# Ledger of designs, part 7: VH-VL binders against C2 domain-containing protein 3 (C2CD3)

Target 1, 169 residues: C2 domain-containing protein 3 (C2CD3), of Homo sapiens (Human) (q4ac94r1171to1339)
Amino acid sequence: SSGLLDVGLRYRRSPRTAEGVLAARTVSISVQIIRACGLQAAAKALAEREPALQFSATVGVNASVTTHLSFLPQGEQRRTHPVACSFCPEFSHHVEFTCNLVTQHCSGEACFLAELLEFAEVIFAVYHENTKSASDIISIESCKEYLLGVVKVPTKELLIKRSGITGWY

## First folded at step 21 (VH-VL; from x01 with light chain S30R)

Design y03
Fold by ESMFold2, last read:
Structure y03 (fold): chain C 169 residues (1-169), chain A 122 residues (1-122), chain B 107 residues (1-107)
Amino acid sequence: as target 1 above (169 residues)
Amino acid sequence: QVQLVQPGAEVKKPGTSVKLSCKASGYTFTDYYMHWVRQAPGQGLEWIGQINPSGGWTKYNQKFQGRATLTVDKSTSTAYMELSSLRSEDTAVYYCARVPYGFRLFGAFDIWGQGTLLTVSS
Amino acid sequence: DIVMTQSPDSLAMSLGERVTLNCKASQSVRSYVSWYQQKPGQSPKLLIYGASYRATGVPDRFSGSGSATDFTLTISSVQAEDVADYHCQQYYNWPYTFGQGTKLEIK
């Protein structure tokens, strides 16, 4: 639970031919995952219940970050490359979610993207994963992911702050 | 110990509504999605919908849109599923199940409640 | 909706035999597949997530494989306690969907 993630969000109206269901235009939500810090405290808290984390909590975690939009399914999540053995990893990662300005929900109702963004969130999950090569031969725990923290950033401010949102969360 | 506790059974008449509860304990309630799944007698599993307890955002299987309502009470760590206009075909065991955040686990139901048997008959 | 089709519908095995259960998706779900064990009268229990990763506390005899549309659950040496229904599930896209199940019995 202790730690910070440095991110940036932008909402850009792209004048492109619609490629979604019944949509005339598309919009991009740009997500930057810059860096994290303070991961040792989270790793130590987990290590109290997970003995397999004791060494990593002392030396450094192999951190990755996944991100998803609350109104998109799990298959749309994106993921950084892992940064090995650090409590203050630098990701410098950029992803873009292409969305339709007007879309049809699964229930058949047409909806403007702005209405979704008023109540939606961008969600980031920071996790540790041990190395495969050391574990493939000996340990069943070699591929287990360990959640270090979750950051949720409301998208509502993107409707107002056209230059985007950036900072530590 | 992580647990999702549900009442054992409910009996209802067609045309009425039911509100089923799922009490969570042993973990931080708002750090996991909550989902509802049902299983008719002798049949497979069917996803009803999900709720994000921290923000209250929901997504429903279209089959249940308009009849199912998912809510949470964060102060008691309890999730609720209300189903209206009950029919005999709604007779099933109703499970709550949680989903962790992460990568490969994100979307898998890692802990299930014991289930509530709903019987809808006249 | 993504349809998950399991095979066989049921089977009976001798103790110690290798069991292979199949699950086929109607479109690619990449590796977003989980497997559940449901013993008689009980709720489902997570066995495998991400197509091939064992959940905590699941014995080594259980393994999963596959990607895109074709997935398998393997029990390397079946035990008496493995009598259950087994369900695959995709969590790639809404609505989440399950296979119809495979019933495993010991003869």
Scores: ipSAE 0.679, ipTM 0.846, lowest interface PAE 1.3, mean pLDDT 85
Fold by OpenDDE, look of step 21:
Structure y03 (fold): chain C 169 residues (1-169), chain A 122 residues (1-122), chain B 107 residues (1-107)
Amino acid sequence: as target 1 above (169 residues)
Amino acid sequence: QVQLVQPGAEVKKPGTSVKLSCKASGYTFTDYYMHWVRQAPGQGLEWIGQINPSGGWTKYNQKFQGRATLTVDKSTSTAYMELSSLRSEDTAVYYCARVPYGFRLFGAFDIWGQGTLLTVSS
Amino acid sequence: DIVMTQSPDSLAMSLGERVTLNCKASQSVRSYVSWYQQKPGQSPKLLIYGASYRATGVPDRFSGSGSATDFTLTISSVQAEDVADYHCQQYYNWPYTFGQGTKLEIK
């Protein structure tokens, strides 16, 4: 009843040269959001509860994907551009998250990125944006987004696989 | 129906520990983050911490200085918050609250438990 | 920590009047702000998320606006059932923080 998301995750050393101190203490988590498929089932399921989605569940959804690293605050989330009217959207989106090698634990102790990655997840949320509501330009409230599905990819494998994590989820 | 069920009340002595429960039903437990928020009598809301039921990752408000421990039991769809070294100032209603994923929604508490009144008194 | 300051602390309005509640962040939280309604003896209920998006089941008379540091919850025509405490919250950065709340009463 849910679709699939094709993604890639890579662990990279920060290539920054101008900010020598920052470059030495940060790494980059590279995230690729390639494509999704099978979103119609999810849309139909939602349409049972949301009549406004009946049309979209038939002709295609306006899909966007949010990316969140579980150990980063919500302000660090990224979002793809929406792909209009498709149940199999091609995103071809790439984003990099700059991560500190050392951070502070809630106890005030130092916490290494490796420790975070052991229990962390990259969370992808696929949303449909209802553009029909956009006709009311005067009210941002009319624009609604609907969650089609969520994909969670554990980051622990990034600690052992230099090639990264790729595949359909 | 989506709901979070919490016990009504707990009474504890200062210096002791309490473990509060939050039973989730009506949705997939591991698809949402679980947060804990408390509210002292006549006061505002205070965020305690969060847990990802799927992986067990936690984030705490540093104010509690490690006194709070969040755990989950996936088999029973139950979240727990343990608070140690209780003080009179810990007297409050403690809520568990669900947080869905999303660009705009993630971090907003869409479903709340009824809360557990914790009274800490000698 | 990001401090959320609500104003006023309390207000009493007549039925049908327009109500405006304010929330100010000590630093930019972009649009990562939510509003909650808490009736006496009840748990909070989500009204607005993302600063301006109404949660499911929330009446149209409730609206949210604002960005960065200044946010507003508006009730276009206050009803008797709207008597409650209202809380704003930021979820831009840890720790999540709430305003001190605004108490709304009906005259």
Scores: ipSAE 0.682, ipTM 0.884, lowest interface PAE 0.7, mean pLDDT 91
Fold by OpenDDE, fold request of step 23:
Structure y03 (fold): chain C 169 residues (1-169), chain A 122 residues (1-122), chain B 107 residues (1-107)
Amino acid sequence: as target 1 above (169 residues)
Amino acid sequence: QVQLVQPGAEVKKPGTSVKLSCKASGYTFTDYYMHWVRQAPGQGLEWIGQINPSGGWTKYNQKFQGRATLTVDKSTSTAYMELSSLRSEDTAVYYCARVPYGFRLFGAFDIWGQGTLLTVSS
Amino acid sequence: DIVMTQSPDSLAMSLGERVTLNCKASQSVRSYVSWYQQKPGQSPKLLIYGASYRATGVPDRFSGSGSATDFTLTISSVQAEDVADYHCQQYYNWPYTFGQGTKLEIK
């Protein structure tokens, strides 16, 4: 009943200046957000609760996608530019997240990124932006973005697949 | 009905440990992160830590690192917080709270338990 | 740690008045701020997330605004049932932190 998101995940080692024992080495997690499809179903479902979306649910949504690594703080989230008036937006967006290879465990011991990736996930959120409302600076409510859907991609396969993770989710 | 159920109260002596439970119902347990927040009497809220749905990843407030342990039991939809080396300053109401996925939501506590009053006294 | 400072610590308002609660972050937290209402003897209830988005079921009289370091929770027309402590929270970075709270009473 919801759409799909075509994404790719890869990681590579990235040398970094040593700032400490725990931050001596990093890995770059590359995220590709290629395209989405089937967003109309999500928009229609949302329009049942949000009458302002009735028109967009029929004509097309202004979609953007946010990316978050579950083990990074919220401030590290990234967002694509919006693609206007489409249920099958093509983003062709690339983003990289720099991650420490070693972090501090709750016990004070070292925790390797591999351990994190075993249980981590990349979280994608697809939003619709109402352009008519966005221009109305006066109304706080008019500036609201609408969540169309969330995609969660486990990162555990990055531990075994050198080619990374790709596909529709 | 979505709810998080916690025991009403616990009484412990200093130096001991306590394990608080938080039973979730009315929703898919694995679709939300679980956080723990405490509130000392007459004070503000203090974030303790979080755990992912699988229970394999946790993040703690450094203030509680080494002393707090978060776990989940997916089979019973129950989250746990164990706090060791209890001190009188640990006397507080301890809340579990779920966090939904979402760009602006992931970090907001949309549902809270009723809290467990932990009293640490000699 | 990011410090969230609320102001005022307490206030008493008359029914129907506009209430403004402030929250200041020690550093930019972008829009990753939530507001909670906590009535006596109850657990906190989410009012606002993402600085300006109302949670489900929250009355329209509640609104949030602000970005970076300065945030505001507004009650357009305060009601008797709005008597509570109000907490702001940042979730921009770990550890998540709360303000010290503001107590709202009705005259």
Scores: ipSAE 0.429, ipTM 0.838, lowest interface PAE 1.2, mean pLDDT 90
Fold by ESMFold2, last read:
Structure y03 (fold): chain C 169 residues (1-169), chain A 122 residues (1-122), chain B 107 residues (1-107)
Amino acid sequence: as target 1 above (169 residues)
Amino acid sequence: QVQLVQPGAEVKKPGTSVKLSCKASGYTFTDYYMHWVRQAPGQGLEWIGQINPSGGWTKYNQKFQGRATLTVDKSTSTAYMELSSLRSEDTAVYYCARVPYGFRLFGAFDIWGQGTLLTVSS
Amino acid sequence: DIVMTQSPDSLAMSLGERVTLNCKASQSVRSYVSWYQQKPGQSPKLLIYGASYRATGVPDRFSGSGSATDFTLTISSVQAEDVADYHCQQYYNWPYTFGQGTKLEIK
């Protein structure tokens, strides 16, 4: 009953400026949103309650993905461009989140961020949005977004896996 | 059919605690954030905090940090807000409200409970 | 904290008139603004999200516009059932904050 999202996560520390940690007060969390598949089942389920989706559920959805980190506010969310008329879109989208590293002099330079990553998640929302057309100009409902699914990937493995996390979820 | 049901009123004495409930129905509870907002009589709206029901992650308005506790019971689709060390200034209507995942809607309160009037008085 | 300032504080209008309500953020919130209608004795109801997108079931006479710091809610032809308090809210950054409200009355 589920679609899948192919993603990759990587943790990368900013370069040092000296033999200390002063200028390296930021880290980068790289998020790759590669592709999705199996979206027809989600689209058909939505179409049972939303007749406006019935056509898209048979021919393909206009999918986009938003992503955010659970410890950042909503204003930091990022979004792919839409991929039209597909149930298996290819996004090939890359996002970098620059996060503040708050560190006391202790074992490891990611003391504060490591605490967050132990319990945090990267969250992906896959949604359909009808495109505007000549007939849609008459209807204000043509701009409505429809949530197809949510994927949550825990970040704790970034603390131990140097090469990052990748795969289908 | 989507509803957030809250008790109508609670009366408490200063210095005590209260635990307010919000029963969700008509949707998948773990697919939405739950937020709490209050409104003192004749005043505006004030955000208390948010909880992600699936993982239990919370974020609080700093004004309520240390006094407010948000929890959920996934088995009953119920959210709770506990407020401790009550003062007369805590007299207000307390709303639960949900936030969908998505893009433009992410952060907007699309469904509100009817609110619980909390009165804190001797 | 991002302060949301609404104007005017109150407004009395005749039926059918055009109403414009303003909301100003103390710093950019991009388009992360919503508007709520709160009728006397009721909970708020979502009207507008993303600064300009109408929520499901909201009449066409309601529209929103703006970005960054300046936002407006427009009622193109006010009706008797529009008597309410109107609140803007930013959801760009924590804590989420609301304007103090604009009270709309019919003469």
Scores: ipSAE 0.640, ipTM 0.830, lowest interface PAE 1.5, mean pLDDT 85

Design y03
Fold by ESMFold2, look of step 21:
Structure y03 (fold): chain C 169 residues (1-169), chain A 122 residues (1-122), chain B 107 residues (1-107)
Amino acid sequence: as target 1 above (169 residues)
Amino acid sequence: QVQLVQPGAEVKKPGTSVKLSCKASGYTFTDYYMHWVRQAPGQGLEWIGQINPSGGWTKYNQKFQGRATLTVDKSTSTAYMELSSLRSEDTAVYYCARVPYGFRLFGAFDIWGQGTLLTVSS
Amino acid sequence: DIVMTQSPDSLAMSLGERVTLNCKASQSVRSYVSWYQQKPGQSPKLLIYGASYRATGVPDRFSGSGSATDFTLTISSVQAEDVADYHCQQYYNWPYTFGQGTKLEIK
């Protein structure tokens, strides 16, 4: 892979204290998607099979990043706004996932969040959406998403590293 | 050409186990989730579960938890579904199907195998 | 479990007619709905994802719409090759669930 994604992960407890009452025990997983770089190589590789990408692979992609926690269903994924026409986008995006301290598998078995984090991943999908203006004579395939890369960051280190995990992946 | 290749048929007796295969080709096997779905004759589709081929992480429909086991062999790009304690109501076509990472497409089954007909009878 | 209910169960149409198939979720699935075509003796084929986006190679006569709980698949001018069962599916939450299907026939 020639592309890199600069991210940060933090794990912290955020109990509810509204009106002095703790309604539920929760923790948060804070995810920062700071920036990416080196996306041109991925875009050029895709453009070999997708002619709609040839211009974007030359001048810049419209990149977005989705964030998915492996122990949550697809409906809980989050997405950055796109950054237009760049191979080194700056997202400066922040999202928090609020998780219960104890959670239940679909089989009905309860487990602690710490047990899930031992084997879980944060999954980032970097994709291009080729958008053309209404002034284009031919604006075919402008709404399709094109996957540029996937980054998987294991969450087990969050159980130990109180300051979080940060860096390029 | 992207393909998921499955054997055509399997015949088993009640109380036994079966292990169904799904051979992937034409794409990077570890870049997609693999799911299993079944269809009893003349009936609708029923989701069995999913596996992440890179790490082996699985999620099952609770109906199959304890009986179904999903595995992969990355070296052969092959997914497997084992179903134990077979019953006559397990008679169905069993499909493997892949799910891409991404945004709007993430969770949709973009490529399906042709299915294996499992018949469970005395 | 999120229940997906399709209507009608079956219908017969003349060539060139507009067909509308409905799918209702028992709770909001936002736009995480896909539609599949299954021709007799074949495996399902993805038509629509994200409620309204056509999969690659799907003819323009197929379109999807809807959000939250109410979804439709429309075939603007039905063709002979469109004889199939059509399934909706939610992928918002586990377990993934399918509608019971709608059988489309030609008169």
Scores: ipSAE 0.663, ipTM 0.837, lowest interface PAE 1.3, mean pLDDT 85
Fold by OpenDDE, last read:
Structure y03 (fold): chain C 169 residues (1-169), chain A 122 residues (1-122), chain B 107 residues (1-107)
Amino acid sequence: as target 1 above (169 residues)
Amino acid sequence: QVQLVQPGAEVKKPGTSVKLSCKASGYTFTDYYMHWVRQAPGQGLEWIGQINPSGGWTKYNQKFQGRATLTVDKSTSTAYMELSSLRSEDTAVYYCARVPYGFRLFGAFDIWGQGTLLTVSS
Amino acid sequence: DIVMTQSPDSLAMSLGERVTLNCKASQSVRSYVSWYQQKPGQSPKLLIYGASYRATGVPDRFSGSGSATDFTLTISSVQAEDVADYHCQQYYNWPYTFGQGTKLEIK
């Protein structure tokens, strides 16, 4: 009954000119968040510590997924729309990340994206949103999101069109 | 218990190098990123850099680029920071801190070491 | 680099009073802000992450708010054990940067 996240990663060498010296060429990493399953077990486990989730753990969670490339800053993260009241949400979400072909992340020396990808990962986080809470991000009431699980996908799998990944909770 | 253990103090001369250690225990070492932050006496915090769980990827503050080197030893659950060409201005408490995965968490330091006081003087 | 500016630099409050600490970013950092409490001779302790989420074990009297450039840490009723330096941090973009800190004392 482990939660699974169905995702697809694509590496597209579609170089384009950029303004900076190290950003003269970019490539695109496409990410598809297709669906999740088995979220009830995660919700029930979390409900043991958070009574506010008891109802959702029974009827369904309001799930959304965030995507982060480990070698990009947090500002580049993306988030799916929420799918309401489901333990098997279908997102059908597509995101595209623009990455510099050359960067200086490698111990002060310039390195190519391919070198970074050898050790990088795409991080997916699945959240439940309590719809009874305010949506204002600056209020405490809006802080009613619960982390159900995290999936870490090594970027060496970028050439895999579609893959189901087991998350951890 | 979850903890990061660091040596208490190091004394070095200008121009030399130092390698600080940070031993993790009480959790799965490879499930967290490790960051390094320093604090000069009476000053604020300054981010040095980060290293991924496998140790194959690092990101540095440009201020320390070429001078700081982060590594990890998974077999001993220990993170290291080497700082070369030491200057008097490098005198500070150096902290290691772990960062958990998560949309809003990835970049927040949830557990800190006790810090190592590095004194650089002639 | 993104500059985080805290205000005030220091303040002294009476027990039970409401404390408000401010942190301003030189550019939008969305909600990628954390707050830390650092007591004398100790390492920082995470209080708030994601601008408004309390870390595990943090008392309810602590709360965070804000987005984009303006952030606030609030202590609804300050206690004696809250005497410390408070640091805000952005992790929106590299390099991660901290505010200069705010020193909180009790009268």
Scores: ipSAE 0.403, ipTM 0.829, lowest interface PAE 1.2, mean pLDDT 90
Fold by ESMFold2, fold request of step 23:
Structure y03 (fold): chain C 169 residues (1-169), chain A 122 residues (1-122), chain B 107 residues (1-107)
Amino acid sequence: as target 1 above (169 residues)
Amino acid sequence: QVQLVQPGAEVKKPGTSVKLSCKASGYTFTDYYMHWVRQAPGQGLEWIGQINPSGGWTKYNQKFQGRATLTVDKSTSTAYMELSSLRSEDTAVYYCARVPYGFRLFGAFDIWGQGTLLTVSS
Amino acid sequence: DIVMTQSPDSLAMSLGERVTLNCKASQSVRSYVSWYQQKPGQSPKLLIYGASYRATGVPDRFSGSGSATDFTLTISSVQAEDVADYHCQQYYNWPYTFGQGTKLEIK
């Protein structure tokens, strides 16, 4: 996987606890999926292993990115819209993961998310889907997702850095 | 050849522990989640838990929480499942199975080991 | 826990017949459903993922459909080699759960 993905992560707990307002029961983890590059090499390497993979070597792949938090189930994953015909797609995609926390009255629940974030990761999967070109019954292979790369970003720095984590990975 | 290789059988007494292995080959071990699933004789499949080999984070079916422990050895591309306080009802075939990253495939078990038959009897 | 209920429990078919296996979730799992074929004495093999996508190497006679709670595996023209147990599974939320299975036999 020689490709790069430009992402941003931000963690925020609700700040409103004044004048009888109860502590927030949720935490927001913001994930930005900005763009990718280097997909030509990844696509070429995959095509050598996957003969059903089809893409334009001159214009690019049909890239999408999924993202999930390692401590959430698969149903919570999010996905960008595909960007067609590019080896350097721009996604400009933003998602919010709303995670439950229990108020600090519940001692076991109160420290749960911080413990998860110390060892957790945000995972991004970059994949291609073939373009539908045939007018016949399309085989399952032509609709198959093809994994181009995986990016894993540790979340532990979110416990310290108020501005979040951003950059190329 | 993508393979998950497991020992064929284990026999244990109630109250003891077992540590089952699953040797991966033919792919990059840390690029896939590893899951464990069991099947008692004549019964359906039951999910035990999952491990992310790169970060080591685990999630267990609550039924097995406190008894099952999933680990990996990245240097040998081997996943392990330890089950303690064995009971007769733990007699089953135990499978390891991998999950690819991606979108629609993410969560589906695309490759299974052949399974280890664990027999728990006095 | 999300309960996956398969029907029928067992089924005997003639060669070439169309087979429909059903799987119902106790709550919405969106399209996070897979189907497995388990031949006698073997480990399960992935047939369908994402409710409707065939895994690599799976014959075209296998298809899946459904969303939310109701899912179907269809074998358009059953072959002798299709004798197996068929399991549906949800992978939407923990714990991941399987249906009890449908046993397919040839008459």
Scores: ipSAE 0.665, ipTM 0.841, lowest interface PAE 1.5, mean pLDDT 84
Fold by ESMFold2, fold request of step 23:
Structure y03 (fold): chain C 169 residues (1-169), chain A 122 residues (1-122), chain B 107 residues (1-107)
Amino acid sequence: as target 1 above (169 residues)
Amino acid sequence: QVQLVQPGAEVKKPGTSVKLSCKASGYTFTDYYMHWVRQAPGQGLEWIGQINPSGGWTKYNQKFQGRATLTVDKSTSTAYMELSSLRSEDTAVYYCARVPYGFRLFGAFDIWGQGTLLTVSS
Amino acid sequence: DIVMTQSPDSLAMSLGERVTLNCKASQSVRSYVSWYQQKPGQSPKLLIYGASYRATGVPDRFSGSGSATDFTLTISSVQAEDVADYHCQQYYNWPYTFGQGTKLEIK
């Protein structure tokens, strides 16, 4: 009954001249955030406790998506531009994460990226952000984000599938 | 009611280990990161590490390298922090705190436990 | 590690006065800064996230501003219940780090 997010993940080795000892080779993890659907049910459920969402749950949400890799810090997250007033937004958004083949594990030890991808996830957060209005200015109300859903896609299949993975989640 | 419940106190001798618990309720446990932060008496806050409850993947502050271990039990919605080779400097209040997914809120600790006072003395 | 430096270390204010607390990062953290209130004997409570966004249930008298390295927390009209330690925190990069805190008291 939750909404769905149409995404694509692709893993490519991108050999380049190394600058430094630990960056001898790099890979690119390409993340596509294509579209979402079914957001009205999520918005209506949240509006039961969030009066600010009542109008948007009826007419459409201003949806954005953030994405991050579980083994990167929060500062490396990426986001789409918002798509206004929709329950089935089209984002058509592409990001690339450049990663070293040898990288540091959570313990500080060096490891191959393949070992990291065996247990890692690409995480997508779909959220609504209300528009600023005269009432927001008067009430000093900030432009709040309202989480509509989270999608987690394991990265282990990238080690096997040359063309990547894509579909609805 | 979203809550993170921790035991009030623990007393340990140097060189031993402790395993602190943090029971979550009122929300879907696997939809939030769990973090651990400590505060020594009269001092500021210090980040220990984080765990993603759905995958179990962890990241630690290197100052706690090899001594801290974060785990979860998804069936009981409980997070654990084990700290080994205790020293008197480990005397502190240990908090669990959760982090929501999202955009600007992602990384902020929106709910904290009440903390467990760990006293390490000989 | 990114060092967060708060100023002042402490201050005493009269009721109704405007309070400004400062936090400086040793490198850019963009807007990945949160502020916490910690009343005596209590755990921290989230006040501000994303440098300038109030958390749920936080009174309108609290506001945050800043980006990159310089951040402020403002209490527009201080109340008796605002007596607390205030902590800033960056969550841009690991390890996450906190400022040393500012103690606010009422005269």
Scores: ipSAE 0.680, ipTM 0.847, lowest interface PAE 1.3, mean pLDDT 85

